# Designs tried in a protein design chat: VHH binders against F-box/LRR-repeat protein At2g29910. Part 12

Target 1, 352 residues: F-box/LRR-repeat protein At2g29910, of Arabidopsis thaliana (Mouse-ear cress) (q1pey8)
Amino acid sequence: MGSRDLISSLPDEILGKVLSLLPTKRAASTAVLSKRWNNLPALVDKLDINDAIGGPGGFPEFIDKTLALLTNSTTIKRTSLNNEFQYGESQVNTWIRSFLERGCLQLYLNAQSLYTIDTEFFTSNTLVELTITGGFSPDGLLPPGGVFFPKLKTLSLVLMTFVDSDMYELFISGCPLLEEFLLRNDEIEIPPVWNALVSSPSIKRLTIVHHFPNYREAHDGCWFRTPNLVYLDYSSYVPDWYEVDLGSLVEARLDLRSWERLRDEKAGGYGDCDSVYDDEEYPDDPILGDVTNLVTGLSNIKTLHLSPDSLEVFYFCCKSMPVFHNLLTLSFESAKKEAGQCCHFSSISLLT
Below, E stands for the ipSAE of ESMFold2; O stands for the ipSAE of OpenDDE; V2 stands for 0.75 times the mean of E and O plus 0.25 times the DockQ between their complexes.

## First folded at step 4 (VHH)

Design y15 (from y05, 16 letters changed; framework vhh_brivekimig_d4; at its last look DockQ between E and O 0.53; V2 from the best seeds 0.00; counts 0 for: pae E 7.6 > 2)
Fold by ESMFold2, look of step 4:
Structure y15 (fold): chain B 352 residues (1-352), chain A 125 residues (1-125)
Amino acid sequence: as target 1 above (352 residues)
Amino acid sequence: EVQLVESGGGVVQPGGSLRLSCAASGFTFDDYAMSWVRQAPGKGPEWVSSISGSGGYTYYATSVKGRFTISRDNSKNTLYLQMNSLRPEDTALYYCAKGSLERWIRHFQSGYDYSSQGTLVTVSS
């Protein structure tokens, strides 16, 4: 007589597919074939769904059957969905809603196709970590009270799009306990929505990569309204202006890039020393930004890491340089193998 | 089963405008992103634009940004491409595809992408 738990009740075909999707189960696949139920890991804590393993055939049916079986006795702590093939948007939203209703703590979503996430039902009272990598964009009505994830501490948005900046702002504000936020947009041709602010009283660590070399309009201005921010890792082409509230900031890593360098990289050299006359007939308009307010907002930090490109930006795109009275550690980025080297300097040695 | 029928191609002068249509059937149209792809004579396929299932998100190749507009009418199961300020380099066979093709090498080669015969656009003086 065996107790009927979720694993014991799964048909062999479903159990095999679930085990093949769980990276932690190499020894368990052997045990299942030999002793079926012995040495099975606790599959209730992690669900890793990826259509690349078995291909697209029968994948929606597999997910639907797996979710139906798991609702009877299983809590899933971490759920990962990777869709390389295209499915119906309503169906994908149903899967995501089921993951959230089950009370997962960590959710990872990745897709190669565009899916609108219905924001009215994109909510969870338990979710602590959310990662969305491409292919998904929130849109629709707000959930009750405008709160998406009241317990969320960590949010990572990679190559993600929003309908507009209003939805972006509402989504971030709907995560009132958010402490760590990563936003990375640097590798595809997408319409920009970055001219919205980053505004949160709760964020303590912020990582931003904002590289749209073909979208100057995505770099018009930037707001950092993050009064409790302690750590900033920021890489961007320089906008025309900043408005910042960084009074709690202790450590910053900057990789700032001027538009002049981008022009040089794309157009080749503007002047050839061999052809002096032709270089001077029609001078190019400079592509400039202004980092003055950002740099002023950093003036009280203790640790600053600068890329070589950021030094150039400080020189060309900063109208005045503050005295860094509290600076204890200054690092200059070199080769990627040498990253993280620290050069200890007084707070005034670099800029004044 | 999936059927995609393009129309609206033709010959236009540089600077002209043209609107392409793609009639879709055999699937729940508003549940899927749609894309336009073009192939110029003697060149490989080039992704042009994609639009989400709801129509709320649009994406464009840099070569057409600001000149082309993708749209859809989900009540008519029809995808559109409005092409303005046409240039001779826009001359190509245009076809629509089920799915987003901004990551097209993987998506275009999948079993879900059913391309059609396309509609020819010629931009010449």
Scores: ipSAE 0.012, ipTM 0.490, lowest interface PAE 7.6, mean pLDDT 72
Fold by OpenDDE, look of step 4:
Structure y15 (fold): chain B 352 residues (1-352), chain A 125 residues (1-125)
Amino acid sequence: as target 1 above (352 residues)
Amino acid sequence: EVQLVESGGGVVQPGGSLRLSCAASGFTFDDYAMSWVRQAPGKGPEWVSSISGSGGYTYYATSVKGRFTISRDNSKNTLYLQMNSLRPEDTALYYCAKGSLERWIRHFQSGYDYSSQGTLVTVSS
């Protein structure tokens, strides 16, 4: 009883869906199985291109062939490009341009190398979600009309750098319907160009990770001009100042880190009172940062999640006691037991 | 085939200067970012500096910032690293690599285009 190829008996539409669940390289490999499968790539709604599978060899040819096969396909809704290896900037731009011209709804770009993206073509009237991870930098002329992504609702920038702060601001302003914004700047030594300004009336959910312990200048100040923001997840070293418009904020998760170990001056042991504190000019109070404006901006929040470090920062870097008028839920993240951090519980007094 | 040939290494006293060069061939040089990576004896590879294809953007490790300058001449397919105020801790084999980003070092041994030879920089009194 010959093993009925049950898969080949499926309707083309179903096969297309099945193929969409596979990496594109694997899906493409099925095209050689039979004449019937040769046309199936046109039914794929997802393009998942990853050079980690099979190495860099033949990858450019593969992607070019794939794009050629899909030239008339309007069914691709999701496109992902993952480049673990190094390619020419012009080549990468050609691929990205092709993806955008096809009118995908979701675009994911990941690279281990640096690529300038030409902003002249880096626009889409259809794109709803954009994720850029590592190595990409938009630069060049603005697209016709000045708007990058008029329908974009979700933007995720991970380890991305801009040529300047103006380009960054234009990028955000180029997303008039942006509802969710994620910016993650970590795991690299050098801070990307970012002016710590988030200004948008449309953003409702904001996630910021900005950690550069060796670059204080990357944490000079922070602006949240997000009047309609409902949710904030904010992780950063404490800047010197905040300017915030957070009037609609309902929930926040804060992971604020101090630059120096905030030693409780009071925990000095009962040593003998008699040591004449020589007025040694305490060196200029290390600029620990100031969260006063941030805390004030959070006064109407309903739910607050604080890291242990954030609690310490609130205690030492806030000029006034935080007043929360509408706070319903306060939670503390448990310090993962890294061995040495003595949870100084002393700051519980802020909740009464 | 991608070829990268480093030169300019040597022995220098602390506070001294060296200029490294990397001759590149086998690819369109100006279409790729380039990087310097170093490996000290007994240590893993360390990213030093990167420069964009056009040369408009430069990046430096904190350890070398202010002392090292990366540059390129696309007309000559050559990458440079000017090293000033050298320190003993700068002692390493320096490699030229095709591509850029600090994260690249995770793949340094995994098939990225870099020179297998490197140029030795020794900073000693």
Scores: ipSAE 0.020, ipTM 0.423, lowest interface PAE 4.9, mean pLDDT 82
ESMFold2 (binder alone), look of step 4: mean pLDDT 79; pTM 0.801

Design y16 (from y05 with S50A S54K N59Y E103R; framework vhh_8emy_2; at its last look DockQ between E and O 0.58; V2 from the best seeds 0.00; counts 0 for: pae E 6.2 > 2)
Fold by OpenDDE, look of step 4:
Structure y16 (fold): chain B 352 residues (1-352), chain A 125 residues (1-125)
Amino acid sequence: as target 1 above (352 residues)
Amino acid sequence: QVQLQESGGGLVQPGSSLRLSCAASGFTFDDYAMHWVRQAPGKGPEWVSAISGKGGYTYYATSVKGRFSISRDNPSKTLYLQMNSLRPEDSAVYYCAKGSLERWIRHFQSGYDYRGQGTQVTVSS
């Protein structure tokens, strides 16, 4: 009783969906198994290209071949490129260009190497979601008419650097329908170029992670010009100043870190948590940072989530007592007991 | 075959300057970001600086920021590291490297595709 290849008996559409669940390399390998499967790659609606599997050898050729096979395919909706190994910038740009030209709805770019993205072709009329992770840096000439993503609703930039603040602003302004914006700058020693400005009337959800403890200059100030922002997730060391338009903000999660704590951690003193900081010797060194304007901007918020560090920051870096007129829910994140951080619980007593 | 050859190292006094060079061959030089890394005796490798393929972006470790300057000459396929205000703690073998920076940070053993033999920099009074 010949093992009926039940899979091969499935309609092409179903097979295409199944193949779309597989990494592209695996999907492509199936095409070699049978003539039945030779055309199946054209039915794939997702490209998941990852060089972590199988090493760098032959990976560029694989991509090129895959792209060639899909030249007539209009079914690709999602494209993911994960480059663990280093390739030529020209080659990477060629791939990116190809993905954009094909008109995908979702594009995910991840690289562990440093690449310049040629901005000349970095536009799309179809892209709805864009995620860039890693050492990507847009540079070059602007597309005709400027950076333009007319349908982009979700933008996620992780460890992406810009040649200048103008380029960054052009990216944001080039997304007139942008609703969700994620900016994550952490886990690396080198801060990406970012002017700490988010300005958009369309953004409703904003997530910012900006942690550069060794770069004070990366935390000089912060601008939130997001009048229609409804949700804010904001994690950062406290800048010297804020300018905010948060008139529509309903919910915020804050993880603000003070610079003074960083001084104490560097001083390595396992100081006995029991040292009652006698009130007297707070070194007059003014806690660096000011959250007064941010807090004022949050005065009408309904839901607020605060990290333990944020409470401390509110206490030490706010010139006035925070006033929340419409606050319905206040929640505190539990300090993950990392062994050494003496939770100075003393600051909770002033909010009662 | 990819080749990287570092030069310009030496013994210098604290506060002095030194310029390292790396001659590259065997690949399209201007199409790849390049890195300087260093390793001091008894210490693990330390990333120092990086520059994009076209030279438009430069990156520096906190330890060298403001003192070191990375540059490249693509026509000559040469990478440079200008080191100013040298300190004893800068003493190390300096390597030119081609590879993934993030991978190197996570897994330094396999982080680079290629590196040179290195050039010794000793800062001592």
Scores: ipSAE 0.032, ipTM 0.487, lowest interface PAE 3.0, mean pLDDT 82
Fold by ESMFold2, look of step 4:
Structure y16 (fold): chain B 352 residues (1-352), chain A 125 residues (1-125)
Amino acid sequence: as target 1 above (352 residues)
Amino acid sequence: QVQLQESGGGLVQPGSSLRLSCAASGFTFDDYAMHWVRQAPGKGPEWVSAISGKGGYTYYATSVKGRFSISRDNPSKTLYLQMNSLRPEDSAVYYCAKGSLERWIRHFQSGYDYRGQGTQVTVSS
């Protein structure tokens, strides 16, 4: 390795940011700085890759040199790869592989552009927490044996998609110790490729946000094959059916959204308010969505939190209501938050 | 030097089809996602479509899904947008963009642009 691996070749702005980690913030010789590099686990906590630091030609070399200085370190705990990527997918994937190979415990991937992750090499024996947010799109390839992260406990997928819907299940099954799963699909106009299936024997806490009011087809059905799930936080427009295995569930928070409310919000089409029409020309739509199987699956729950919209869904989209013999706490959230607070009313027990 | 050159626009009647092209140079084309963005007079930029670097993923705005089709030919470094069943509301200047749409929009609004001159699509009558 030539002089290109030396810390002294870093741009002044980058070196200045690194030097801010020194206890006295003193400028130091390369020997003293090299010693501080070896003992700086906080530096590994956050590595933001963007065009504001060191320019494109210098920043990849800075990252490579930083990783080389941290060889076989057990102090690497957290890594973030973030933001406005100027770099090609090949280089970004090389950095991701390097972070995983060095024993990273927590990895945060975020991009403002659509980048493909080489999932064939997307594995780690040490990773415990993974967050992938908007702009990363894993390809359809599996690592050898289909095992991604044998020690992963927490997975968060935000506005992320795969080549096909089967990859959600394959990725989850490649994380056999997974305990917490968050899937958030809102804030963009286009639904990801996800078939609304969550299947895992290990997940204890599940959070789902799936809001695509303009895409009825993104809400065909919902399948929760999670026999050991203890906590569910579920927000979605109601699909046509559910198939659920929630026998261990203790607590649920529901924010179910009715298609009838959306129809009311969209009533302002181009038409006269005083139009004369036969009923045959403009028939009433049938009731959309069916939560009966979900509600039946919740029948043994101890704690239930409901949004106001969920009560409307229970009324319009539920054909039968089970007896909730085990329910100890029932709470209702406000239809609209008061400024700066979250409303919560009294706990009650329900008996038949 | 990144260069993007849009072409293929024109004046057409409603229900017509057009195929837009974007010739790219100055970067490794297949390493980057590509986007189509449009801007009507007096309105802000509207994202239309995106395609991954290798072409395995395609995405469309709600307003164009089912009518528009994005594609790329990586050997020739060319991005395409096939626009079918054109409507008057599709009238705009169409731009291709490399990378993040959020970053492109910020640069466009701040006067730091990485786009060509765009190609005008006008759907009338």
Scores: ipSAE 0.102, ipTM 0.558, lowest interface PAE 6.2, mean pLDDT 71
ESMFold2 (binder alone), look of step 4: mean pLDDT 81; pTM 0.830

## First folded at step 6 (VHH)

Design s03 (from y13 with D30N; framework vhh_8emy_2)
Fold by ESMFold2-Fast, scan of step 6:
Structure s03 (fold): chain B 352 residues (1-352), chain A 125 residues (1-125)
Amino acid sequence: as target 1 above (352 residues)
Amino acid sequence: QVQLQESGGGLVQPGSSLRLSCAASGFTFNDYAMHWVRQAPGKGPEWVSSISGRGGWTNYATSVKGRFSISRDNPSKTLYLQMNSLRPEDSAVYYCAKGSLEEWIRHFQSGYDYRGQGTQVTVSS
């Protein structure tokens, strides 16, 4: 009775909202105890599916039963699918299809196991936000009409691998109203292939974290064709050149790195430099990369946040510095946020 | 409270070597690139060399490349300039400098946050 009796006393609309705040397994178990759940087919705000407690054996049947408690006309605003265990790809794809057919506005996909997802899911008239993290990969085939997300405003791709690096560009071209894009690939993991190109007339906020597994796989160049971009958060190794259109940019956070010389103890501590004949001397180390065009593209910026590595890149990899006539705030931060490292910011306000 | 103190200058003959030192205090030394700048009597300041915060990258003015070597010892917060094959044209007051992006923006290639008092190098027969 107690608190469950209290829940059962709530109006259907409020009960639907309360259920949307609970993990799906707990929400479904509440429905077993309340006949009022049978009368809530249109009032679910959130569906959160997480198999962390359930294990593999009963999870598919549980999800199928949960979806059966909702009519096909039930609009689910937010859908989250987090899979810790491996299930059949056809079952997982059926669940995703069910979410999209119910007209969801926000979709979050995460899995520890690798799944091939049906590229038919790259079309939705209702999605406003899409996040794909870990484990999900497309089958390599584009949907017959191409990628089509006419209402999508926010896209996040974390460790998502396409068959071809050009598919990132094709994906973005299917999102004409896209305002926020996050691409994250960490160096401590094997990063997906990306061709270092972002082209969009609509993107206003861009976050790129892309680290190469080794220097041989580094990009020769990088393209930012984002004339309406207002905010840039960019962390990467510096390529040989940049081509940018950043005329609307107001604020940037940069964590730029150049490849350090390789140290080979068999060749000696200074043996990895261009000194073939005299390893006893400290040779001049080559400076790799050129940020001149990127820095020139930032000339209208009002707020700039730099990691210590970025400041070094500005000093050593920039051939000419533009006049930053609009710069009001300059901040420095620690490049790494790890356990035991204190991150702090120093800021200077410029009135030029 | 940023302070930079240069030492190691002196009078030497052409072809000789000198090592300059710069003791830094009042900031996190290993987070900043450091520079050597020189000024001869009646001339403007001339950039000589730069080194990254980790010491992985160095750069040199064409006039000193192959003769001078910049280095740093981050635990002791000390910057060094090893000067070999000295020429009369190298005679100047040598200053170590901490770079700042604010000064860099205002005075491209010549702006520095702080300079020490300098150390005199005289190369004469």
Scores: ipSAE 0.012, ipTM 0.420, lowest interface PAE 9.0, mean pLDDT 71

Design s14 (from y13 with S52T; framework vhh_8emy_2)
Fold by ESMFold2-Fast, scan of step 6:
Structure s14 (fold): chain B 352 residues (1-352), chain A 125 residues (1-125)
Amino acid sequence: as target 1 above (352 residues)
Amino acid sequence: QVQLQESGGGLVQPGSSLRLSCAASGFTFDDYAMHWVRQAPGKGPEWVSSITGRGGWTNYATSVKGRFSISRDNPSKTLYLQMNSLRPEDSAVYYCAKGSLEEWIRHFQSGYDYRGQGTQVTVSS
């Protein structure tokens, strides 16, 4: 008999689209509860798997049953796997393999534990977007040619742990159509291994966040070999030099910090009284880093967003300031990344 | 039922070596990441080292890098920490942890006892 439930009155094509908008747990429950819906899993365009809403216990069984409700020929276009709890590596790898075998176009992996992922997952003829967050790592070193994502346009690596800095380059080299790259390594207990090199002819949007102020790393160089880059969002302590190819750059957001050798403060608020009787000579603390080549690479931009720390870096760590003939918008952002003050210019010098 | 039993600690002089062991049971050992975490008297827990289930990846805290080595023997279901060139600041109770390091540390700090007794390492002259 007819139910007055509005969702049950929808055509199968619409029900399939509705199911693709629901978290996977709700979609699977709907299919099981309705005999009319037994064929609808084949129409699902999105698979969202999240153990934060699935609860503990039966989560692996739930995923296995959900995948069994889908035919092996069902194309899964978007998959999100968010693991709040620790599961077996073999089971997690089985799920990822299932998503990729079903022609997944977008894959989001998030884990709060360390997983070894099969190196075969770094090859996909269908992936367009890939986000890996948390403790995922490959099973050993990636061989040359071991990464192949011919259709990948968006790559995000958030707190991902590689054992060798060369693996970042191998990953990017396997992505010939890559347009957007995000690398975020901040506020993590484990400092990332990154060689401060981004080299790609295809990247148009680049976000780099690297907040590990190791004294040795403050002396290394940084390379942006990205001639087609249009947008740069860059947050880091500045190295001793930059080598950049940013000829297409239109907009940049910079949160730059200088590594400063700060002498130990002996007595905090009491220091002024003690210093009068201390004949010790204090050397001038050097401000480390040189952004001259980076700033020169920015000379043709139209929009520049600067943190307060970036202004100090421009003032103290830039030997030769260019004229910004094309600059239309100069914006100042707070440390909380709130909307700052904006100014419009036809040409400027930041030191005048 | 997960059980982890640490051993191998002791009193040693600076510059000495120790090998810690953690015997695991109640789960598929080679399927899970394992960690070493230490706590010195009057201080919070400090992550020391991590290893993936198959041992393909390891990492170390900056304070121990180059001196400590984490390893595992999956057939015997045992996690190891080889500690070389020990310093007085390495003195702590050492614990092994399965899987989610963040969750283990959060519960450790909450005042609930989600940890075993650990193994005491004292480096003193």
Scores: ipSAE 0.020, ipTM 0.528, lowest interface PAE 7.7, mean pLDDT 71

